# Ledger of designs, part 20: VHH binders against q9c0y8

Target 1, 316 residues: q9c0y8
Amino acid sequence: MSASHPGILHEYTERLVAFELVGKSNVTLTSNVTRSLLLFVGGLGDGLLTVPYVQELVNPLDEIGWSIVQVQTQSSYIGWGTGSLKRDDEDLHKAVDYFLHIGGADFSTRKIVLMGHSTGSQNVLYYLTQSILPNYLIAGIAQAPVSDREAAYQFNGKEKTKELVDWVKAEYLDKGLGNDVLPRSKVENFFGEVPTSANRCIDLTDVRGNDDFFSSDLSADDFAKTFGNLKEISGSTAHSQLILLMSERDEFVSPSTDKAQLLNRFRESIRPTTSNSSLSGIIPGATHNVGPKSSPEALKWLINQLITALRSFIDQ

## First folded at step 5 (VHH)

Design x10 (framework vhh_7xy4_2)
Fold by ESMFold2-Fast, scan of step 5:
Structure x10 (fold): chain B 316 residues (1-316), chain A 122 residues (1-122)
Amino acid sequence: as target 1 above (316 residues)
Amino acid sequence: QLQLVESGGGLVQPGGSLRLSCAASGFTFSDYEMAWVRQPHGKGLEYIATISSGGGSTYYSDSVKGRFTISRDNAKNTLYLQMNSLKPEDTAMYYCARYKFTWSGGYTYDYKGQGTQVTVSS
C-alpha cells in the first residue's frame, strides 16, 4: 500500500521514465556494464509498481546478475485509451536503446529481455515480430496473454461488443475521425472513465483488430502472421526466443477456453521453430496477475521459471 | 426502484447444502456483473464469488473454491449461489451485489440487497 522502494529512476527519453529496482547487491545498470536486464511492461491501467509480483522478482534476479526495470510508456495508467501498439513499440525501442548504452555498455557486455503482463504480452509480440526498428532483445516473455476482444464478449456480451464496433466504424472511422475520443456514455461499460479513441476501441474489440493476437477463434493463418515472423537479433544470425506463460485460473479468459490447447496453437505457429521456448507453459493455480488469490505455489513457480530462462540466456 | 432480493438461506447442518437466489429488478440485469458477498455477525464484508454479465466468467474466494458455484439466469433476472459441503465458518448474512468491471478501475460494488441469513449449526 504505502511503501518506499530503493532504486534508480531513469529518464530514457523526454517525459518518460523507467524505474530500476535495486536488490541486495546494490549493483546497478549504470555501475556495471555486464549486468543484464529484464525490461518489464504492464497491461491496461498499469504503471510503475502496479503489478505486485514485479517486486518479488528483484532479489531472485539480482542473485543471478540481472536487474528488473519497469518501463513507463505514454500508454501507462490511462494513456492507453488514445494509444496504439505502434506508439508503445516506439517508446519501448527508445528504452532498449537507452539501457543498451547507459554507463558505456553495449550488446557485447549485457543481455536484454522484454517481459510483458496482460496487454504487455501484445507489446512483446509486436516488438519481436512486427516492429520496423532493429531488434536487440535476446528474448520476449509474455505473461497472461489474453484476448481483450473475448474479455469484452464475456463482460459486456458478444452482440453488444459487435454493435459498438459497427457504430464506431460508421460514425468515426468511415468519417476519418479515428483519433477522436468516443463519448463516455457510449463506452463506459467497456473502458470506464478512460478517454478512448475510435481507433483504440477498434484495435481492442474488433475481430483481427491491431491488438487481436490471442483470441481463441483466430485461425492458424492468423497466428502465422503474428507468431510466424520472429526477428533476428541485430548484428547476429540468432533469433529472439519467445516464452508464453498463461495463468491457469485467469479470470479474464472464458471458462469454455481450453488454455493448454490455445497455448499449443500459439506455440505451433512460432517461426523459426528454434524460437519456440520449451519454457512456455501454464502457471499452476495463478490468477491473471499472479496475485493473492492464486494458489500458494503460483508465484514460486513463476520466479523459478524466469530464473531458469534468464540463466539459459547467459552467453558464456 | 432498483431492488435485489435474496432468498434461500436457513439453518443447515455441517456438510449440508443450500441454494441461494437473488431476484433483480429496476435495471437491465443482463448488462451487469454480479457478486455474492457475506458478512458474519460483527465482522466486515467478505467477498465470495463474482460472475460476468453473460455468465461466461466466474471467480471464487479461496475459502469457498470447489464448494460453491455461482450462476445466473438472465431471462429470469436471477442470480444463484449453490453452496455445498457447508462449514460452521460459512455462517453469515449473504448479500447479492451489483458491480461493474472496467479495465482502469477494476471492480466496484454500487448496490447490495437486504441479505439472507445462512446458519451452519453444530
Scores: ipSAE 0.013, ipTM 0.261, lowest interface PAE 9.0, mean pLDDT 88

Design x11 (framework vhh_7xy4_2)
Fold by ESMFold2-Fast, scan of step 5:
Structure x11 (fold): chain B 316 residues (1-316), chain A 122 residues (1-122)
Amino acid sequence: as target 1 above (316 residues)
Amino acid sequence: QLQLVESGGGLVQPGGSLRLSCAASGFTFEDYWMAWVRQPHGKGLEYIATISSGGGSTYYSDSVKGRFTISRDNAKNTLYLQMNSLKPEDTAMYYCARYEITWSGGKTYDYKGQGTQVTVSS
């Protein structure tokens, strides 16, 4: 499908852009410096306009005084294979900084929520818990948080995934070759044509790798490290809210996984407890990306949930 | 537009063999990784085997490794599963699936055909 989209392409740093879709009001982040922002980051392989529901959010958000902006990072499209959550976090902070200063805005005037899809969910959690940089987000929203490691088990087999991890550790990490791109013949079943470094392979596929936030076999202590320390908003005593929205029919989650129970385990680990949003839940009938194979109710549920959340933040 | 049509299932005795076929249309078959998955009555989907776009790489679940062989004929747009040493536990509806294995998030494709029933019983 081809289409034209009215909007503003922002250069938030050298070589990286963020695309603001303009709603029917024609109000933009440059025309109104107090306008609230939903900053959207996709998953592995995503870039601008690749997540179908993002366009559908434009006018509903516009009606409540919010703009949606899709951010391109160095990891967008095929760049993720040689990237890291830390590099993504640096790009996302540059985007946040840009939108806080655009049109003379300061850190006190614009409300920013970061929403991530798929591995964008790890980006949200990293920003709010692991990042060394100041937090300016009032909330993070994780849509389709999934275990990349358990997805590898599902699609490639658990033993084959563990054999790959052991081989990469022995032949690359133990030798200080973590930044080297792995031979395609060794990893093509996992990562296709995407050049993938030893470090990135381990981050995604190893037990307690740097991306391993959502696996069902992780302990309460493991979840405490990824959910247990949500940051204060810079210049405020308040902590960011975290909203987790799992897809009911997520094709990256094993059918043997009880999604409601797993979501409850994530939520029970959130600290401070005031950051645990009651708006977390399961999107009925949704595929991973809330795409065309989802039930008809899935997109409407997602839009209504997001509107409810964003309206609740306007008084902060 | 995308069509996957499985065939070759049937009733077979334990220790027997069956060859499943999947006729693909509506997409450029030689560009996609393909898989076989199965669903026993009243249970969830189980991954069986995956084959790379060119046929050079194959992967199997532990439950079928050494017994099943996945192959493809890109000139005929057809995927195959050779099943040997069949067990009652192999009884399931078998589906041909199109997989894009790369973790592209929103770009992952998982399409299943109508399926073909395999019943292993004496």
Scores: ipSAE 0.000, ipTM 0.176, lowest interface PAE 13.8, mean pLDDT 88

Design x12 (framework vhh_7xy4_2)
Fold by ESMFold2-Fast, scan of step 5:
Structure x12 (fold): chain B 316 residues (1-316), chain A 122 residues (1-122)
Amino acid sequence: as target 1 above (316 residues)
Amino acid sequence: QLQLVESGGGLVQPGGSLRLSCAASGFTFSEYYMAWVRQPHGKGLEYIATISSGGGSTYYSDSVKGRFTISRDNAKNTLYLQMNSLKPEDTAMYYCARYTITWSGGRTYDSKGQGTQVTVSS
């Protein structure tokens, strides 16, 4: 649908923007009132305004003194096919750097929470555990964390996915051609029309590829390497909290997967244990993007859970 | 022990220039955002500029944007403020500060040094 959205378009680095949606208060991150922010990163194919529930978060967050900001990265829209979690992390750190230093009368009270949708969940976990720069976030929220590898198994077949992986390794990675874009005819069934490099294909579809954080066949030792390594907040011994929100009816998760058991395995792996948020859970009746085919209660549950989380990060 | 030592202040005529330095020790300088703040006589602290840990991002108050430039040399653990087109209203004690964010303490400016006086007068 065509619509106009009041807000501020922030250019946080050369050529990349973040869009702050403005709520009923008309208070923004550039106002004389200090506000905290939820920095939102979408999944594969997402960019500004592509995840519908983000618009529904604006006023509930505004009521508790928080702004929601959608970040555009180099991987937004079709850019992800030649990207990496490391490149995304660099863009996200630039956005966090920018938002730490704008607006409000007292910058010392600003809190930043990073929220990811879908593969944005990998961005969140990477930022909190494997980022090359200091962590400035008090929390990360992963909504609909999904194994892209197991989704490929579900929609393309496990054997065909493994055959693709083996072919890409032999014809590209073993020959030092990891940055080359794969022939569309070979990957169209996996990635559509998106130009996809050999490295990116392997990151998403190989066992223990760089994006392979959420697969149900990973061991406790595999989860310990990601969930077990949350970074300290810069200048503090405190660690960011990680909140995991799985969708009950997620169409990208195999029907054979016990989501509650898988979520528990993720949570049990979180270190330090104080970073394991009790607010993690399963969004009742939710589709992958908490969209129109979700139960009517799904969006309300998500909003309530986020408000509860964000309020808990503010003393008094 | 965390220490910040400011230098480079002095008396300068309107329209003149000064370069302030801050020597940092007792912490891993390259991992922290750094800031310059100032305090005019009889007034509160005023934020001037902030620089990211790697130096790639800089932020300025509207009162100094286009006239002041913040920079850092991580190899020398030193923060700089290049001040151009100085005005009488820039007269203040200038402080180097480590910018530290916490989820509970709300600290923005930590370990402010002893300061260096800038006086802009004819």
Scores: ipSAE 0.000, ipTM 0.141, lowest interface PAE 20.0, mean pLDDT 87

Design x2 (framework vhh_7xy4_2)
Fold by ESMFold2-Fast, scan of step 5:
Structure x2 (fold): chain B 316 residues (1-316), chain A 123 residues (1-123)
Amino acid sequence: as target 1 above (316 residues)
Amino acid sequence: QLQLVESGGGLVQPGGSLRLSCAASGFTFSDYEMAWVRQPHGKGLEYIATISSGGGSTYYSDSVKGRFTISRDNAKNTLYLQMNSLKPEDTAMYYCARYEVTWSGGRTEYDYKGQGTQVTVSS
């Protein structure tokens, strides 16, 4: 769609940008006033302006003194195929560091929440649990946390997905060629035209691959490794809150999966238990990206849930 | 040339049943995963069901699970959708689709879809 969007394009590190959409107040993160930040990272194939509901969040957030910023990482658009959650985490920490040091912000006064969509949910979990870098997030929000592996099973077939995994291991990983891009003719049914490395293919499609956080066949011990170790906020004894928002009509979740039961399994694994937000839930009538095919109430529910969460972080 | 021709749609009362057929030609049908998708009037295209190339694996959207059954006959180059317990919200144009599957953008894409067959569920 051809359109102009008022905002600030931030260069948070060499070659990478983050776009802050400006709301009706015209107040920004570069102003000499304290504003809190919802930092948004998309899923596979996403970049700036690609997730439809983000634009709908601008004014509701602006009304409560929050800015929304969409972050471009090296994995944005087609870059994810040669990336990793570790590389994404490094980019996200650079963005957080940048936003802690601009405008009227004081490290102690600017609240930062990281919200991820789809595989952005894995980015949120990695940042809050596995990352070796200091945590400055008051909360993480995972919207449409889904298993890429089980999505591949659903759309490509379980046996075809396992055959791909076995082939990549034998022909690439076992030969030390994990960083090599796979021939498109072998993987186009999974990844289209996206250049995809052997390592990235395995991360997404193998059992207990590096991205495999949300699969329904994972054990309690598997979930404990992701949900069971939420980090303290650097310089504080408080732990980040984790909010999980699944889409009721998510087309990338197998019809055989009980979403309510799966969400409960994720939440039961959260440690410390104080990080298990009561605001987690299922977005009624929502498609994967809470898009136009969702029930009319879905977007309003998401907006109200986010506003409730963000207000609660100011009240503490 | 690649062609998909749907048939079997019509007007049916709530609780009724219909069986849709799709005749495929111009490609090796048994090599491809196939799908049924639908488009309600004035709305976007929505996924209904997929079936593997050999017919051994099937997947359904939550809205039709337990009510619809996808099947195929590779000897006849034909895809089927058995629709039971039809509801007014099932009213849509139904399309047979040959499937190129990627989730790289969080999107389901089809490399070809047919002309469609209209299903109307009304009393």
Scores: ipSAE 0.014, ipTM 0.218, lowest interface PAE 7.8, mean pLDDT 88

Design x3 (framework vhh_7xy4_2)
Fold by ESMFold2-Fast, scan of step 5:
Structure x3 (fold): chain B 316 residues (1-316), chain A 120 residues (1-120)
Amino acid sequence: as target 1 above (316 residues)
Amino acid sequence: QLQLVESGGGLVQPGGSLRLSCAASGFTFSDYEMAWVRQPHGKGLEYIATISSGGGSTYYSDSVKGRFTISRDNAKNTLYLQMNSLKPEDTAMYYCARVTWSGGRTYDYKGQGTQVTVSS
């Protein structure tokens, strides 16, 4: 839709921007009032304003003194096909560093929560596992964490997905051509028109590829490497919390998958145990992106859950 | 604790055969792709063969195709390399390795190694 949105476009590093949506208060991160922020990262194909519920979060967050910022990374729109979780993590660290140092912000007063949608959930989990976290980064929220590999199995067939993986390994990775873009005719059923490197294809579609965090066939040992490896907050006895919000009617998850059981497996794997938030759950009636085809209560549930989470973080 | 323990190396004459074994412990062996890699003295690490987690797919370097066979026994947590028609240029330390894929074939864990020397 054609629309105008009030806010501030931040240039957080050379050639990359983040858009801060402004609420009814007109208070922003550039003011002399220190505000906490929810830093939002979308999934594959997403960029600024592409996830519909983000606009709906602006005023509820504004009412509790939080700003919402959507980050453009090198992987935004079609850039993900030649990207990686490591490259995304580097961009997110630059965004976090930028937002600490605007509006007179310091480490004692500003809190940052990372929120991901879809593959943005992998970005959040990856960020929380790479190194000791600064004391201002207090939580990650993963909305619609989904297995890209199992989605490929569902839409393209398991054997065809495995044939693609084997072909990419033999014809590209074994030859040192991991950064080369795959022929569109070979991958269009998986990735459409998006230029996709051999490395990125494997990251998303191979068993234990770099993005393969949420697959239902993964072992306790696999979950221990991700959920079991959340880093502590530097200089604090507090630990960063992880909140997992799965969509009940997620079209990218097989109807045969017990989402409650899978969510419990993720939660049971979280270490330190203090990072396991009781606010994790299933969004009733929600589609993958909590969009128009969701039950009417889905968006209200998501908003209320997020406000409850952010309020709880202010007290710690 | 994760362990890979190789055995079966030794001194053999050109044209001879050796069977290497790798005993895995401390992880779910049947869930991982496994590899054999080698390092000749004073040279870099060289890929030899990989096998899928279930054993259904195998891949070989051109230098060993038709001579070496990789296999696994998931019930015994053991990886094997059958080496036939050995050549002096096969002389190297042989490592059992757990495979990952990131910018190409990578190895997140290697064992202690077992020395293979092919000499007359």
Scores: ipSAE 0.000, ipTM 0.398, lowest interface PAE 11.4, mean pLDDT 88

Design x4 (framework vhh_7xy4_2)
Fold by ESMFold2-Fast, scan of step 5:
Structure x4 (fold): chain B 316 residues (1-316), chain A 121 residues (1-121)
Amino acid sequence: as target 1 above (316 residues)
Amino acid sequence: QLQLVESGGGLVQPGGSLRLSCAASGFTFSDYEMAWVRQPHGKGLEYIATISSGGGSTYYSDSVKGRFTISRDNAKNTLYLQMNSLKPEDTAMYYCARYEVTWSGGRTDYKGQGTQVTVSS
């Protein structure tokens, strides 16, 4: 449905924007009052306003003195097909840097929580494990962390997915054509009409590809290299918390996958152990994006869980 | 056009030595990490050695540590692999490759045509 949304469109770097939705208080990140923020990054195909629950978070967050900001990256909408986690991470660092330097009487008290949806979950984990963390990034939240590789197995078949990987390696990567867009006829069953580079295809569909953090067939040693490698906050021995929120009815996860067991394997691998948030869990009755086909309780559970997390960070 | 041309492979007896070379062209060689990877017949790729863009950092698989040495000459756009104390288990096609560091170790971005190394009596 068509709608108007009050907010501030921030230009955080050349050609890229972030949209801050304004709640009932009309207080914003540009106000003289220091205000904390939840920085939201979507998944493949997402951009501003495409994840419906984000709009539902505005007033609950506003009530506790937090803003929600949706980041547009080069990977937004169809741009992800020629992107990478590294390029996304560079965009997210620019957004974080921007929000640390605007408004507020004292930006040094501003807290930042990075939240990702779907492949935004890979963005969060990448940011926390491979990047230098800014002083005030206190938590990462991964909503619907799913294996893109196992989703490809589910919808296209495991052997057809492996056949695609082998073909892309032989015909593109081995020839230095990793940045070339694959013929649509070869990948439309995997990525639809989105122009997809050889590198991006391999990142998402190969065993231990650059995005392959959440697959159920990965070893404890594999999880130790990602979940076990959370970086310290710059200038501190403190670490950001990681909150993992899986959707109970996620259509991109095989019905044969034990989600509770998989979540426990992720959590057991988190180091330091103090970064393993007790607020991690399974969103009851939720579809992948906590959308209209979810159980009625799913959205309320998510909102309550996020408010509980953000309140706990203020008390720290 | 991107080119990686390997040379120096051949048949050698156990305990022997070979020096592989890789001539790079069509890209700025000094900007890229490089690797030697090998593939025994009917098996997967094994990353045996990697080297940083400036040559200051090197990494080796446990199977070749102490026997193989990776090096590069950025002025000549050339990558080398010195192989000593060769074993029958070292028999494989050896590829020169541009290398991308990943959370799981790494992957090849571009791979040459390869050079066959056969170690047998």
Scores: ipSAE 0.387, ipTM 0.669, lowest interface PAE 2.1, mean pLDDT 90

Design x5 (framework vhh_7xy4_2)
Fold by ESMFold2-Fast, scan of step 5:
Structure x5 (fold): chain B 316 residues (1-316), chain A 122 residues (1-122)
Amino acid sequence: as target 1 above (316 residues)
Amino acid sequence: QLQLVESGGGLVQPGGSLRLSCAASGFTFSDYEMAWVRQPHGKGLEYIATISSGGGSTYYSDSVKGRFTISRDNAKNTLYLQMNSLKPEDTAMYYCAREVTWSGGRTEFDYKGQGTQVTVSS
């Protein structure tokens, strides 16, 4: 259905945009009033306006002086099938750099929080672990961090998924064809109509593939390479906080998985320990995207948790 | 052009019945799971019911199970919601929605119609 949304469409680099929804105050990141921002990146298949709860965050954030901005990356919509976490990270750094420069920004008071949904959670964790962070990036939030590999096991079968991995390695990676798009007939049950490269297939479905951060069968040493490797903020000994929000009824997590136990394993691996936010938790009754099939309390819980986090970053 | 057009809403007394229809065009209706969702005034979207592409499987929210029945006619490209024993709490804008399964098994409502208003009031 068609709808119009008041906001500012920011062109943060060549051909890529970020959309800032305007709240009831009509104050934006281009105004003379200093505002902090939550920079939102979606999951596989997402782009602008595709995650419904983002629109529900606009006015609650506006009331506390924050803007929410949705980022379009090269991986948005169907682009992820030929992408990588490294390419996504490059796009996200360009977006962060852009928002540090615009409007009435006072860099002594302006803060940036990076939030991801689904595979956006991998984007956030990857961003926080690659290199020294920009001075104003104070937190990362991962909503519905899930294992794409274990989701493939659940929906396609573990042995069929391993057969795919072995075939892609033998027929593509071993032959130097990692950037080639796989035949749809071989992968349509995993990736539908999305053109998917051999490298991207392996990143998502192989044990310890480049996207494999959240699988329940990973070791403490595996988690230490991601959660245990958060980088410091430039010019400071401080580190960004990491907030992990899992969905209680997440349809991409096996019903046999103890989500609270898995969340605790992620959290116990976070280094430095001061980056382990007490605001991490399970969103009660929430589906993967906190969508229409969620319990009525799920969205309110998410909004309250986010507002609590963002208030704490300003009040410090 | 993809279109979903809801009809059949209106004002009804508590305990009454209504039948909603959704006419689909611009896509192969029989290839998609379909859903009904609703939005009460000043509240968020609530999931009501889903039906499989062939009509053989249905799923209902607890709030409507036993009172509402979802059905489809693939030959007519039409989705239905039979609503019985209506309560004031059922007052909402009702939307027909197309449900898609993305890569990796993730499901979303990728398209919703314009909606039809149901008001249950004495």
Scores: ipSAE 0.000, ipTM 0.234, lowest interface PAE 13.3, mean pLDDT 88

Design x6 (framework vhh_7xy4_2)
Fold by ESMFold2-Fast, scan of step 5:
Structure x6 (fold): chain B 316 residues (1-316), chain A 124 residues (1-124)
Amino acid sequence: as target 1 above (316 residues)
Amino acid sequence: QLQLVESGGGLVQPGGSLRLSCAASGFTFSDYEMAWVRQPHGKGLEYIATISSGGGSTYYSDSVKGRFTISRDNAKNTLYLQMNSLKPEDTAMYYCARGYEITWSGGRTYFDYKGQGTQVTVSS
């Protein structure tokens, strides 16, 4: 169906855009009133307007003086199949830099929170762990952090997934063909019609692949290398907070996985300890994308949790 | 020509059961992930269930989990949906779909073809 959405389309870098939905106040990031922002990155297959709860966040955030901005990266829609967390990180840094330098009467008071959905959760964790953070990025929020590898085990079978990994390594990586797109007939059960490179396939499906942050079979030492390595903010010894929001009924997590135990393992691995937010939790009744198939209270819980988090960042 | 033909729909009382079938032709059925999707009157398409090409892996929407069972018979090129404990909110046109779920895409099922559908009405 077609629809019209009022907002501002920001060109944050050459060929890439970010879309700010306008709330009832009609105040935007380009106004003379300084606003903070939640910069939202979706999961694999996502782009602008594709995660429905984002639209539901507009007015609640507007009421507390925050804008929500959806970022398009090179990995948006089908681009992820030939991408990487490193390439996504480069795009996200450009977006953050752009939003630190537009609108408002006092740029020094602008706060930025980076929020990811699904594999956007890997983007958030990667962003917070690779380099010193840009000024005033105060938190990362990971919604539905899930293991892509274990999801592949669940939907395609563990043995079939391992056979794919072995085949891709032998036929592509060992031959220096990591950037080549895999034949659709070999990977369509995993990646559908999306052109997927050998490197990207391995990143998502191999044990300790570059995207493999959230698997339940990873060790405490594995989590220490990711959650234990959050970087400081430029010009300060302060670090951003990390908030983890798992969906109770996440269809991409095996029913045999104890989500509360796994979440606790993630949280216990966060260093420095000042980055471990007590606002992390499990969204009751939520499906992976907190969509129409969730229990009726799931979306309201998510909205309230995000508002609580964002308000806490203003009242320091 | 690719063709999917659904059957087995009808009128049923709340708490009743129905078994839907989908006959596939014009492609190698055993090579494709298959799905059931539904569309209530005046609403969008809703994902119900997906089954892997070999039948070894299944996924269900929370709204039907525990009540519906998806299965396939690759020798007969047929997809099935066993629906138990039917509720008025299950009333919809049900479509057999050839497609795939990108496991990493936030719960999205991608379809490249769907059939004509079979109507299921749950009422007294």
Scores: ipSAE 0.000, ipTM 0.115, lowest interface PAE 17.9, mean pLDDT 87

